# Ledger of designs, part 16: VH-VL binders against Thymidylate kinase (dtmk-1)

Target 1, 218 residues: Thymidylate kinase (dtmk-1), of Caenorhabditis elegans (q22018)
Amino acid sequence: MATDQKRGLLIVFEGLDRSGKSTQAKRLVESINKKSTESGDASSSPSAVLQAFPDRSSSIGKLIDQYLRKEIDMDEHALHLLFSADRFSKNQMIRDNIAKGIDVICDRYCYSGVAYSLAKGLPEQWVRSSDVGLPKPDAVLFFDVSPEVAAQRGGFGEERLETATIQQKVAAVMPTLRDDAYWKTVNADGDLDSVEKNVFRIYENLDREKPFESLEKI
Short names: E, the ipSAE of ESMFold2; O, the ipSAE of OpenDDE; V2, 0.75 times the mean of E and O plus 0.25 times the DockQ between their complexes.

## First folded at step 4 (VH-VL; framework fv_benmelstobart)

Design m3 (from b5b with heavy chain S31D G55D; at its last look DockQ between E and O 0.03; V2 from the best seeds 0.00; counts 0 for: pae O 13.7 > 2, placed apart)
Fold by OpenDDE, look of step 4:
Structure m3 (fold): chain C 218 residues (1-218), chain A 120 residues (1-120), chain B 107 residues (1-107)
Amino acid sequence: as target 1 above (218 residues)
Amino acid sequence: QITLKESGPTLVKPTQTLTLTCTVSGFSLSDYGVHWIRQPPGKALEWLGVIYSGDSTDYNAAFMSRLTITKDNSKNQVVLTMNNMDPVDTATYYCARKGYYGSGSYFDYWGQGTLVTVSS
Amino acid sequence: DIQMTQSPSSLSASVGDRVTITCKASQDISDYVAWYQQKPGKAPKLLIYDASNLETGVPDRFSGSGYGTDFTFTISSLQPEDIATYFCQQYDNLPLTFGQGTKLEIK
């Protein structure tokens, strides 16, 4: 009886810059994969892959990276579309992994793209439309941190979008994108281990039986 | 072939609750949103609300307090519930599928509609 | 709410005539406009989406244009089967709203 292999999960980490998303996303992936290895049954245990957006190693991501590092200037519309293109470039990868039962953990996703562009004053309908059709996350882990706390963390201000003004605006916009059906707020003020436990708790309670869907609305 | 079909009572008394079911075929509710639109006799179309592919909903504010849309993907059914019906709510009720192309909510397939009369 | 003011409310034309219907939006809605044909006792049928894109299977005598606030729907050569009420719809913002409709008759 072909054990109906459960599909993988798409889990997205969202939040302000320096909220600890990247660290926790990595830890989640490591934890998932560690468990898979220990169970000895690689076929029955979930494995996970980490995908950051932007993918700064890709052609599109490199261009974005140049912008973020203030090496080049770019029209805000073009930038928005590049972020979307970067995500869509991974569309098939995400879907394929999910179909294989592999969890895809994303460090940032379309919500960051939308939030930042809205914060910059780009047209709302246009901004929210560009990412329609992407895989819909099973969970969005929103790392809630105050802009002030985030600004105190190391490395803040090195990139173009790491300004207090931008972060404050993004902080105001991001919650408006929330859908209670799949958004989970994570208190990012806690210590790494506490946050990790919370993240893992959320992960363990996700439903793998739900149909995998595409974003119809953002 | 893509089809939508509305079903439910065609006569409702004032203050009663209307329940309509939209049964779809030829596509999955997990892939497409379904909207409800009504049209009073001889009048323009009025958008009521939508349930998206991911179970989220949006409602016309004019009806938000009275309207609920749910669905069962496995049954290919979308259900509209509207409370406290009034004669002014007499209309042909349609369910319609969100268009395939683009991000916008236009409607490429419609049910035939069902006339609901609210009368004592 | 975004208002779609459709004009005219009714018109009569001869077979072969060029027919034009307009919709004006109360605000800039880019190209997020659809046009529908509704025959008596039938559900609306999509003809145009995104202001100018012809829906699959729709005759090419139907067309749409416009961007921003002013939109036009055109039948290049009116046919007897085109007798219907036509509606515009915006989907730039919720709630979705429709024009009042244009009843088209043949002389």
Scores: ipSAE 0.000, ipTM 0.529, lowest interface PAE 13.7, mean pLDDT 91
Fold by ESMFold2, look of step 4:
Structure m3 (fold): chain C 218 residues (1-218), chain A 120 residues (1-120), chain B 107 residues (1-107)
Amino acid sequence: as target 1 above (218 residues)
Amino acid sequence: QITLKESGPTLVKPTQTLTLTCTVSGFSLSDYGVHWIRQPPGKALEWLGVIYSGDSTDYNAAFMSRLTITKDNSKNQVVLTMNNMDPVDTATYYCARKGYYGSGSYFDYWGQGTLVTVSS
Amino acid sequence: DIQMTQSPSSLSASVGDRVTITCKASQDISDYVAWYQQKPGKAPKLLIYDASNLETGVPDRFSGSGYGTDFTFTISSLQPEDIATYFCQQYDNLPLTFGQGTKLEIK
């Protein structure tokens, strides 16, 4: 019998550092998996998985991690391509989980890669082209937070891409990547529980009947 | 100052094609999609369709066979084309922009509207 | 399509009165409801989104409540400038659909 199961959703969390997006991505995965267990669905696999980009534990991701921790320097074009390669290294995992009915929740994706490279002044057409062919998200949850609230959450500016100058430039670029067909702006200034409620509301209303596609442009 | 403004013919003959242009200012069509909604005299508003900031579209199935929505980001214009007009299509036509936050399409800015009369 | 059934179709009240308008959805739409005010010859103006959130610049005499299928819009103390038609909109599912409207008059 062909599967009667609906496909999984690819859901991407984007936003500036300290916007709360990583916390909310983890909470969403936990909520999906908790609801699956409580409904009595007998499955040995999870209903949702979390994928952070870069994957700092992979061979590619370890190089990126060294750069971010200021242990090595790297040409900015090479770095851009390394971030893109890190995402493509998960291409098949994402597609396999979606086909199996498992949601994939990404903490950052190609929009981070494009925004940071544009903020550094790399050529726009070149920057936008490298991630074409990745799976297209069903939704991008863009976390909009005031700089004042972000600063109160600590840890700001400790890694290479966390400076106020880069974050300001990224904040100016990110809106230019928005496509409101599938980008959903989340007001992240609220308390964590109210933001979590809004995130779950967005998730539960996403359409699993639309075809799963690849990105044609960014 | 965010504005939307509908322009085009106010009188159309039955079977003709209606073309309306929504000109926007104060925001970019690369950042926000634009919806078309109409209001027949004395009736509820009817949603017609949308063109999103990334150029994809959704149409109300009731009108889908007759509707096309296109845009030109550089001209700040969104164009509604509706074929085979009938007197029942007489309505005020609006373009509107959805609110920035949340998942759904509620509309925070509307054009003034343009009344289109379909008669012989 | 989700039908939004609004009542009453018209309403007459005095300044200072509490005014209540209801909207019923043909299926569960969570809180994905907006309320609009439309004055004669003008475009609609957003008052409330997500059933209960006031849009910026809207006086707090306007309020909304409800979840699921039953939604209520209230003006706590009617003012002369509140003469308008009011209507609801659902945005849980496409096509987006609107209530028929309530014409509010002041005696």
Scores: ipSAE 0.409, ipTM 0.777, lowest interface PAE 3.7, mean pLDDT 88
ESMFold2 (binder alone), look of step 4: mean pLDDT 92; pTM 0.940

Design m4 (from b5b with heavy chain S56Y; at its last look DockQ between E and O 0.08; V2 from the best seeds 0.00; counts 0 for: pae O 10.7 > 2, placed apart)
Fold by OpenDDE, look of step 4:
Structure m4 (fold): chain C 218 residues (1-218), chain A 120 residues (1-120), chain B 107 residues (1-107)
Amino acid sequence: as target 1 above (218 residues)
Amino acid sequence: QITLKESGPTLVKPTQTLTLTCTVSGFSLSSYGVHWIRQPPGKALEWLGVIYSGGYTDYNAAFMSRLTITKDNSKNQVVLTMNNMDPVDTATYYCARKGYYGSGSYFDYWGQGTLVTVSS
Amino acid sequence: DIQMTQSPSSLSASVGDRVTITCKASQDISDYVAWYQQKPGKAPKLLIYDASNLETGVPDRFSGSGYGTDFTFTISSLQPEDIATYFCQQYDNLPLTFGQGTKLEIK
């Protein structure tokens, strides 16, 4: 009986800047793909793709990148909408991969967008509405790190939003966006291998039989 | 209202097969997994197995050789079959729904349980 | 199999007391822990999931904490209706396993 191919999973990494999200997201993708290659049955094992937001290689992402690098100024509302547009530009890609049984691993998602905009004082209702309709994650891995620890990590302060003040505000806001249906907290204070193991455990416990849904609210 | 209810024989002879039915209401079996858990009198809970929303099953290895779980989504029924029953299998048997939140297999709704006694 | 070692096996406390039950996992299980209340002759009732999330409708005097191997269940102010046996459960890996239970009585 043809084992009905299970759908792919949408997994989102969220947290403060320099929380280790990017590294762990990459490692997860590599681990998933490695396992698939070793099993010899590419059709039965999940594969994964990595998607970072913003996609700094895209037209929209490049504009965002200019802002982040302090090359240009931008209205905060415009910036928020650009981030949303960047995510929506990948909407079909995400859905297609999921339908094919390919896991989509996202380095940041709509929650970062909302958290940063709220931290900046933009209207809550407006901020939470822009990303409605995006694919709903099967899991949000929230990397919990203190702003102080994050600030000590290399490269902090290079980008516009990498300030202690902004990060503290985001740290306070991000947890308020939690949905217990699919949010998991990851202790990001641990060593790289420990965190990786934890991430993988979460991944292995995800349910691939649940319907894939869109975000109705944020 | 979400409900689960176990039904079947309450007395089984040694070496006979136990068949229990879990009838659910208030939710669809196509959307939720259903687990079977048993509890011997005065003892801890023991997980037996699960049938997921998609129809896949997992079993406790301790029972895999004699346990089968099936379901009929249209009837809202999950069936547990356990062969070669022994007095040690005397327990209250529960069916339970996988929790709504999170990705793990915790149980947010339980049947009332049915006491199954295995005796000659 | 993952073992959940629950402590104590039994305890007696007075109304209004803070009650603490612990569960230790044989390996790191992240936050994949649930806590249940079982009254005599009744099915278990879910109180906590994912180690610290309170189930809908459960009084806020119940709480859970922990991550990794050590988990704690707490009743901030014990009420007469809280007389029951409490169980922890892990769902990090199959087979799913439960603690031995803690029988809670009121003095």
Scores: ipSAE 0.000, ipTM 0.558, lowest interface PAE 10.7, mean pLDDT 91
Fold by ESMFold2, look of step 4:
Structure m4 (fold): chain C 218 residues (1-218), chain A 120 residues (1-120), chain B 107 residues (1-107)
Amino acid sequence: as target 1 above (218 residues)
Amino acid sequence: QITLKESGPTLVKPTQTLTLTCTVSGFSLSSYGVHWIRQPPGKALEWLGVIYSGGYTDYNAAFMSRLTITKDNSKNQVVLTMNNMDPVDTATYYCARKGYYGSGSYFDYWGQGTLVTVSS
Amino acid sequence: DIQMTQSPSSLSASVGDRVTITCKASQDISDYVAWYQQKPGKAPKLLIYDASNLETGVPDRFSGSGYGTDFTFTISSLQPEDIATYFCQQYDNLPLTFGQGTKLEIK
């Protein structure tokens, strides 16, 4: 049992579809693991892992995936809770990786779930409460991109939650969820390499000595 | 139009508690944290602490035993409470908001400041 | 605490001159430096953040550079309205700390 190991960081990437968020999350994981290899780390485990939400490969995530691909319908309250359940199904995995010193990079988290449900008009107090108790991120990197840049990046309209109308509503509500104690706003209008440098700059300055906590509010 | 304005007493006796209110407009306290910084006459600025948009606080260790920062989002007010004032605490007190981008706290808007004199 | 040592404490220059103010951090702070202008009786005004990024609405005669411990603030061509005290600030770690200021006067 290691007593002096530095814990991992929980880092969450949030932003609208086509904000470059998912690409940047992958690049960060790759950069962390590349530097681990270059430092001569003999460990067989990675220094960072990527966790996307929803996890479309899990039992819960497969139901969500069917909804997103228009194969089934469901009540919006049930859908909200299913997204929340998907995140909680990874609760122990996240905590275990953090304890082992492995960074967990999440592509979306509870903030997406809350923002989409608020955009659909579900009751705010109810929507904000379902994810309380999840691991608290050390940082939320919020990718702020202009609507014009987001639209030109393509892939629009393939799934239910990717329409321009829903994205506009989410863009209006997502900033209301920020807490600048641990939310870091990233200007995502620039080229991928410039944004990547800013993301890594934020990552390398995060404090691993703060206690790892659970969310008490959202 | 983004503004911050400090209000409260300009004269406080030693050992008394200072209470200053920062009233903000043009932005929401649910979206931006507010910091308190002071400037003793002829000296460098000193950071006192912050209340973040979500309500968490951080304090400068030099002051944290005497310092409390609270807020009321619906009234657009952030309140600094500093106990056991001493003449060395004479300074102009500012509230300021953190800039939107990045991970660190630089300040894009400042209040006008209020001079607080501690003397008997 | 990270100490920011600013120099000079005061300087006097003519309109049109290039003005340089420096700030040295007691430890590596990457580029987490901001620069402020404070005119007499007024609140500080942000000019530069992240060592070199010009804040919106700030004239381009102002610039900043540096990385690590040594930072430079420059006015490329001094204007009469630039009379003020200038401060650096680090935000790499808490507590946030400021330079003591440089009082800029016109000869």
Scores: ipSAE 0.256, ipTM 0.710, lowest interface PAE 5.2, mean pLDDT 88
ESMFold2 (binder alone), look of step 4: mean pLDDT 92; pTM 0.934

Design m5 (from b5b with light chain L94Y; at its last look DockQ between E and O 0.88; V2 from the best seeds 0.00; counts 0 for: pae O 3.4 > 2)
Fold by ESMFold2, look of step 4:
Formats: structure tokens, C-alpha cells, sequence
Structure m5 (fold): chain C 218 residues (1-218), chain A 120 residues (1-120), chain B 107 residues (1-107)
């Protein structure tokens, strides 16, 4: 007999450092998994996994982590390609989970990689090309918060890419990556619980019937 | 200042093709999708379709066989092409911008509209 | 297609009155509803989105509520400049659809 199991969703969380996106990504995964457990029916209430980029525990991610913690220096082109390689190292895992009906919630994705490299002044066409072929998100939830508000939330500037200058440049370039066919802007100025409810509302209404695709451009 | 302005013919004969241009200012077509909506005289608004900021489109199934929406980001123009016009297509045609927040297509800015009359 | 049934079709009220207009969706649309004001010969103006969020610059005498299928739009104290047609729009699924409108007049 045919199963009613629908495919998983690829949902990407993007935004400036300290925008609340990482907290909300974790809360979404927890909410999905809580409802899956309470229903007892995985075919009608899928489970979810969280994937942060970079994966600082992998061989590639350890190099990225050392750079971010200011332990090593690196050419900016090499760094861009390491971030891209880190994402591609998860390509099959993402596709396998989606095929099994498991939602994949990414904390950052190729849009961060492109935006930060553009903010550093790297050539646009080169920067945009390296991540073509990654799985296409069903939605990109972009957390909109002013750079000034983000800077006041503590821990700011401890890592290499967390300066106010870089964050301002990223905020200026991120709109050029937006595609409102699947990008959803989240107002992150509310309290965590109200933002969480809005995020879950967006999640509930995503279409699982559309084909799962690969990115053809960024 | 955000503006949208519809331009094109005000009179079209039955069976002819309508071409309307929406010229935008104060925002980028690379960041915002633009929708076309029409209002027949004395009747409810009808959604026709959208072109998203990334260039993909969605159309109302009732019109999709004769409707095409295209754009040129560098000219700040969105173009509606509607084939095989009929007197029932007489309406005021609007272009409108999708709101910034959320996932939904509600419209925060509208053009002034242009009345298109279809008659022999 | 999702049908939006709006009531009443017309309404007369006095300055200072509370005015209530309703829309009913033919299926659950969560809170994906917007409300517009349209004055004669002019384009619609957004008042409310996501059922209850007031658009920037809209007076707070306008409000909206509802979830699922039943939605309400309220003017708490009618002003002379509020003469217009008001209508709802759903955006849960394509095609986007609109209520037929409520013509509001001052008596």
C-alpha cells in the first residue's frame, strides 16, 4: 500500500549575528519534535534536525573555527571556498533526510557565505558561483533586526566576522540575495515567544507537494 | 518615495493583445515582487499574477493560458501581456508591491490604476 | 479557489459609531487576511495585514481580529473621512481572492 509520508522541508535561517535566528532555529526544531512525539504518527507529524553552518566539529569546520577565533589567518578566497566546501559536505545528508520525511533546519547557509564575502569586497560573480548546486531551500527565514540593536546584545565582536563594520556591510548586501518567492522576512524586534509563534506559523504553511530542487543561481 | 504607475492603451478591440507596463520608483525589482490585479466596473478585485524579485512567476489559473508577466530590473518595468481580450476583460488594471514582512502576498503600495475598455 | 464572503454589502452609520465588518473564508486560512480601504476612483489602501497588524501610518481606530475562517474588521469611532468601500483579501493560497466589499456611508 502506498504511504502517506510527505517529504521533509529544507528551511534556512539567515540574519545578522545576534538577530535571535539561532535561538529561533533551535526552538523550531524542538517544537517540531515535540509535536511529532505527542502525535505518535511520524507520517503526519515529521521530525526535524538542526544543521548549523559552519559545522565547527568537522575537519573543514575546525579550520574555519580557528580562523573565526583569530587563531589563524587565511586568504579570503580560501576562506570562502572552505565555507562552501563545508556546506557541500552536508549535501547528501540534507537530501537523504528530506527524502525520509525529516525536516532540515539550517542555521545559516550559502546566503551567509555569499553576503560575508561580498561585504569583504570579493568579486561578485566568483562569490555567487561556488554554491550553485546545493539543495534549494523551501523557505529562507530572514531575521530583520537593525545592526545597532544586534550590536547591543552582548558577545558582539568576539569573533573575526562579528564587528559592527562587517555587520553593516552584510546588512547592505543581503537584500541583493533576496527572492521573495521563497524568502520570508521575520520581524525580529518582538519578544522570543511572539517571534517563535510567527516562525511556526510560517513553517506550518509551507508546501510539501512542490518538487525538491537544487539551486541554479544565487 | 515609493510609486508604481501603469501605462498602456485604454482601448483594445476584442481578440487583440493587451500590453501594460508598470514603472516603479523608490524600490528595487531585484528585492520586491510585483503583482497585477484588476477591478471590473462595480465588481470585486481579481488577482492576475505575480513576478517575484528572483524572476519566477505565478498566475491565476483562470487567466494563465493567455497571461504573461515579465520584467526588466534595469528599466524598473514590469510588463503584463494578456492575449485574446474580450469585453468581459474591461477593468481597471493595477500593479501592486508585495508587503515586506511575512510569507503572504498582501499589497502595501498600489499604482493609480489604468482603465482598459475592450469593445469593438 | 478560497471564497471570501463579506458582510454586510453596505452599511450606514453615524460619526462616532462603532462599525464592524466581517469576512468568512471557505476554508481555514490561519491569519492570512488583509483589509483595504478604497475611496471612489482611487486605488486600495492597506489598513491591516495578518488579520490584526496595523499598517504604518494607519489610525488606531482601525483594528482587525480573527483566525481560521471568521475575520472581523472594526472602526472604533467612525470619522467623516472614513467614507469608503472596505474589503478583505486572503493570501493563504493562490489565486489570491478578495471579498466583494462593504460600502460604508455616513448617515
Amino acid sequence: as target 1 above (218 residues)
Amino acid sequence: QITLKESGPTLVKPTQTLTLTCTVSGFSLSSYGVHWIRQPPGKALEWLGVIYSGGSTDYNAAFMSRLTITKDNSKNQVVLTMNNMDPVDTATYYCARKGYYGSGSYFDYWGQGTLVTVSS
Amino acid sequence: DIQMTQSPSSLSASVGDRVTITCKASQDISDYVAWYQQKPGKAPKLLIYDASNLETGVPDRFSGSGYGTDFTFTISSLQPEDIATYFCQQYDNYPLTFGQGTKLEIK
Scores: ipSAE 0.545, ipTM 0.811, lowest interface PAE 2.5, mean pLDDT 89
Fold by OpenDDE, look of step 4:
Structure m5 (fold): chain C 218 residues (1-218), chain A 120 residues (1-120), chain B 107 residues (1-107)
Amino acid sequence: as target 1 above (218 residues)
Amino acid sequence: QITLKESGPTLVKPTQTLTLTCTVSGFSLSSYGVHWIRQPPGKALEWLGVIYSGGSTDYNAAFMSRLTITKDNSKNQVVLTMNNMDPVDTATYYCARKGYYGSGSYFDYWGQGTLVTVSS
Amino acid sequence: DIQMTQSPSSLSASVGDRVTITCKASQDISDYVAWYQQKPGKAPKLLIYDASNLETGVPDRFSGSGYGTDFTFTISSLQPEDIATYFCQQYDNYPLTFGQGTKLEIK
């Protein structure tokens, strides 16, 4: 009798730079895996993997990284497609893990890609179409950080897209991509532990019985 | 300033269809779901349904056969249609915005409500 | 459907008093509870979400607590402007459901 193994969850962290999303994504994965280890029943408790986009360790991601570091220039359309390609390169991995009951936690996903490209003035229909067919997240955790708090957090300005102008535009665009059926806004102004608690609370209440779907639209 | 405002007929005859419009300002319907809640005079609140920012809907099963919620993002309007109205459906009808934070469907902004009386 | 049993149905207290209202859910709903204040002829106003988070702009004399099935709403020091009916709401599962309300009066 095929033990109806619950599928894994696809959880995406989105937000502006310095919103703390990367840190929290990592913490979530660690927390999930820790609990799995403590339960002693690896088969009954969910495990998780972290996937960042872009994957700067991949061939595609390296090219993107060169652009972000201002080492090379690139057509904005090409860049958009590279980001999409980077995500699609992980398509099978995500689906396989989900099928195995492993949670996939993504640091950024298609929404960032779309938001940045829109902010740069690329055609909307084209931008929103490139990622269609990717796995649909069970939840998008959008980290909303106030400008005041973000400004206090170091490391801003080293990469090409870390400009105030770009960030402001992205900040304006990102909410327009929201679908509150699966988007969850996280107040990212709080301390790390408080935010972590909120993230975990959201995670614990996600429904694993829903069918796993592909993105039909963005 | 975030506002929601219900508009439509305040008097409906039995068996007729109620159509209410919720006009929103200060936020985009593409970003927030809008719920419909009603409150009979002197009674508790009753959730009717929701249209999410993405356009999908959920309905209270008690009203699913009679209730339709649609929206036009460009007009900032959400429309509730309820068929076969009965005097028991007399209530103040509210549209409300889904809360900004978290995963839950709590309501951070409400319309003023519109009293709909079903009477012959 | 998840039932929210609110208690008491009515309450009279003096200015400055501590007021407590409770809601009991028919099943475990984690912290997916909101509390609303409704004044006569007005729409409900959100006070608390996620059982204990104070909505922006709401006075800190209002608070909420609870997890699972038992939830508490508290006014630490009742003010004259707090005369209203208060409702709890669960949003763990659809359909969303509300408590029956607590009418708060000032003695």
Scores: ipSAE 0.091, ipTM 0.724, lowest interface PAE 3.4, mean pLDDT 92
ESMFold2 (binder alone), look of step 4: mean pLDDT 92; pTM 0.941

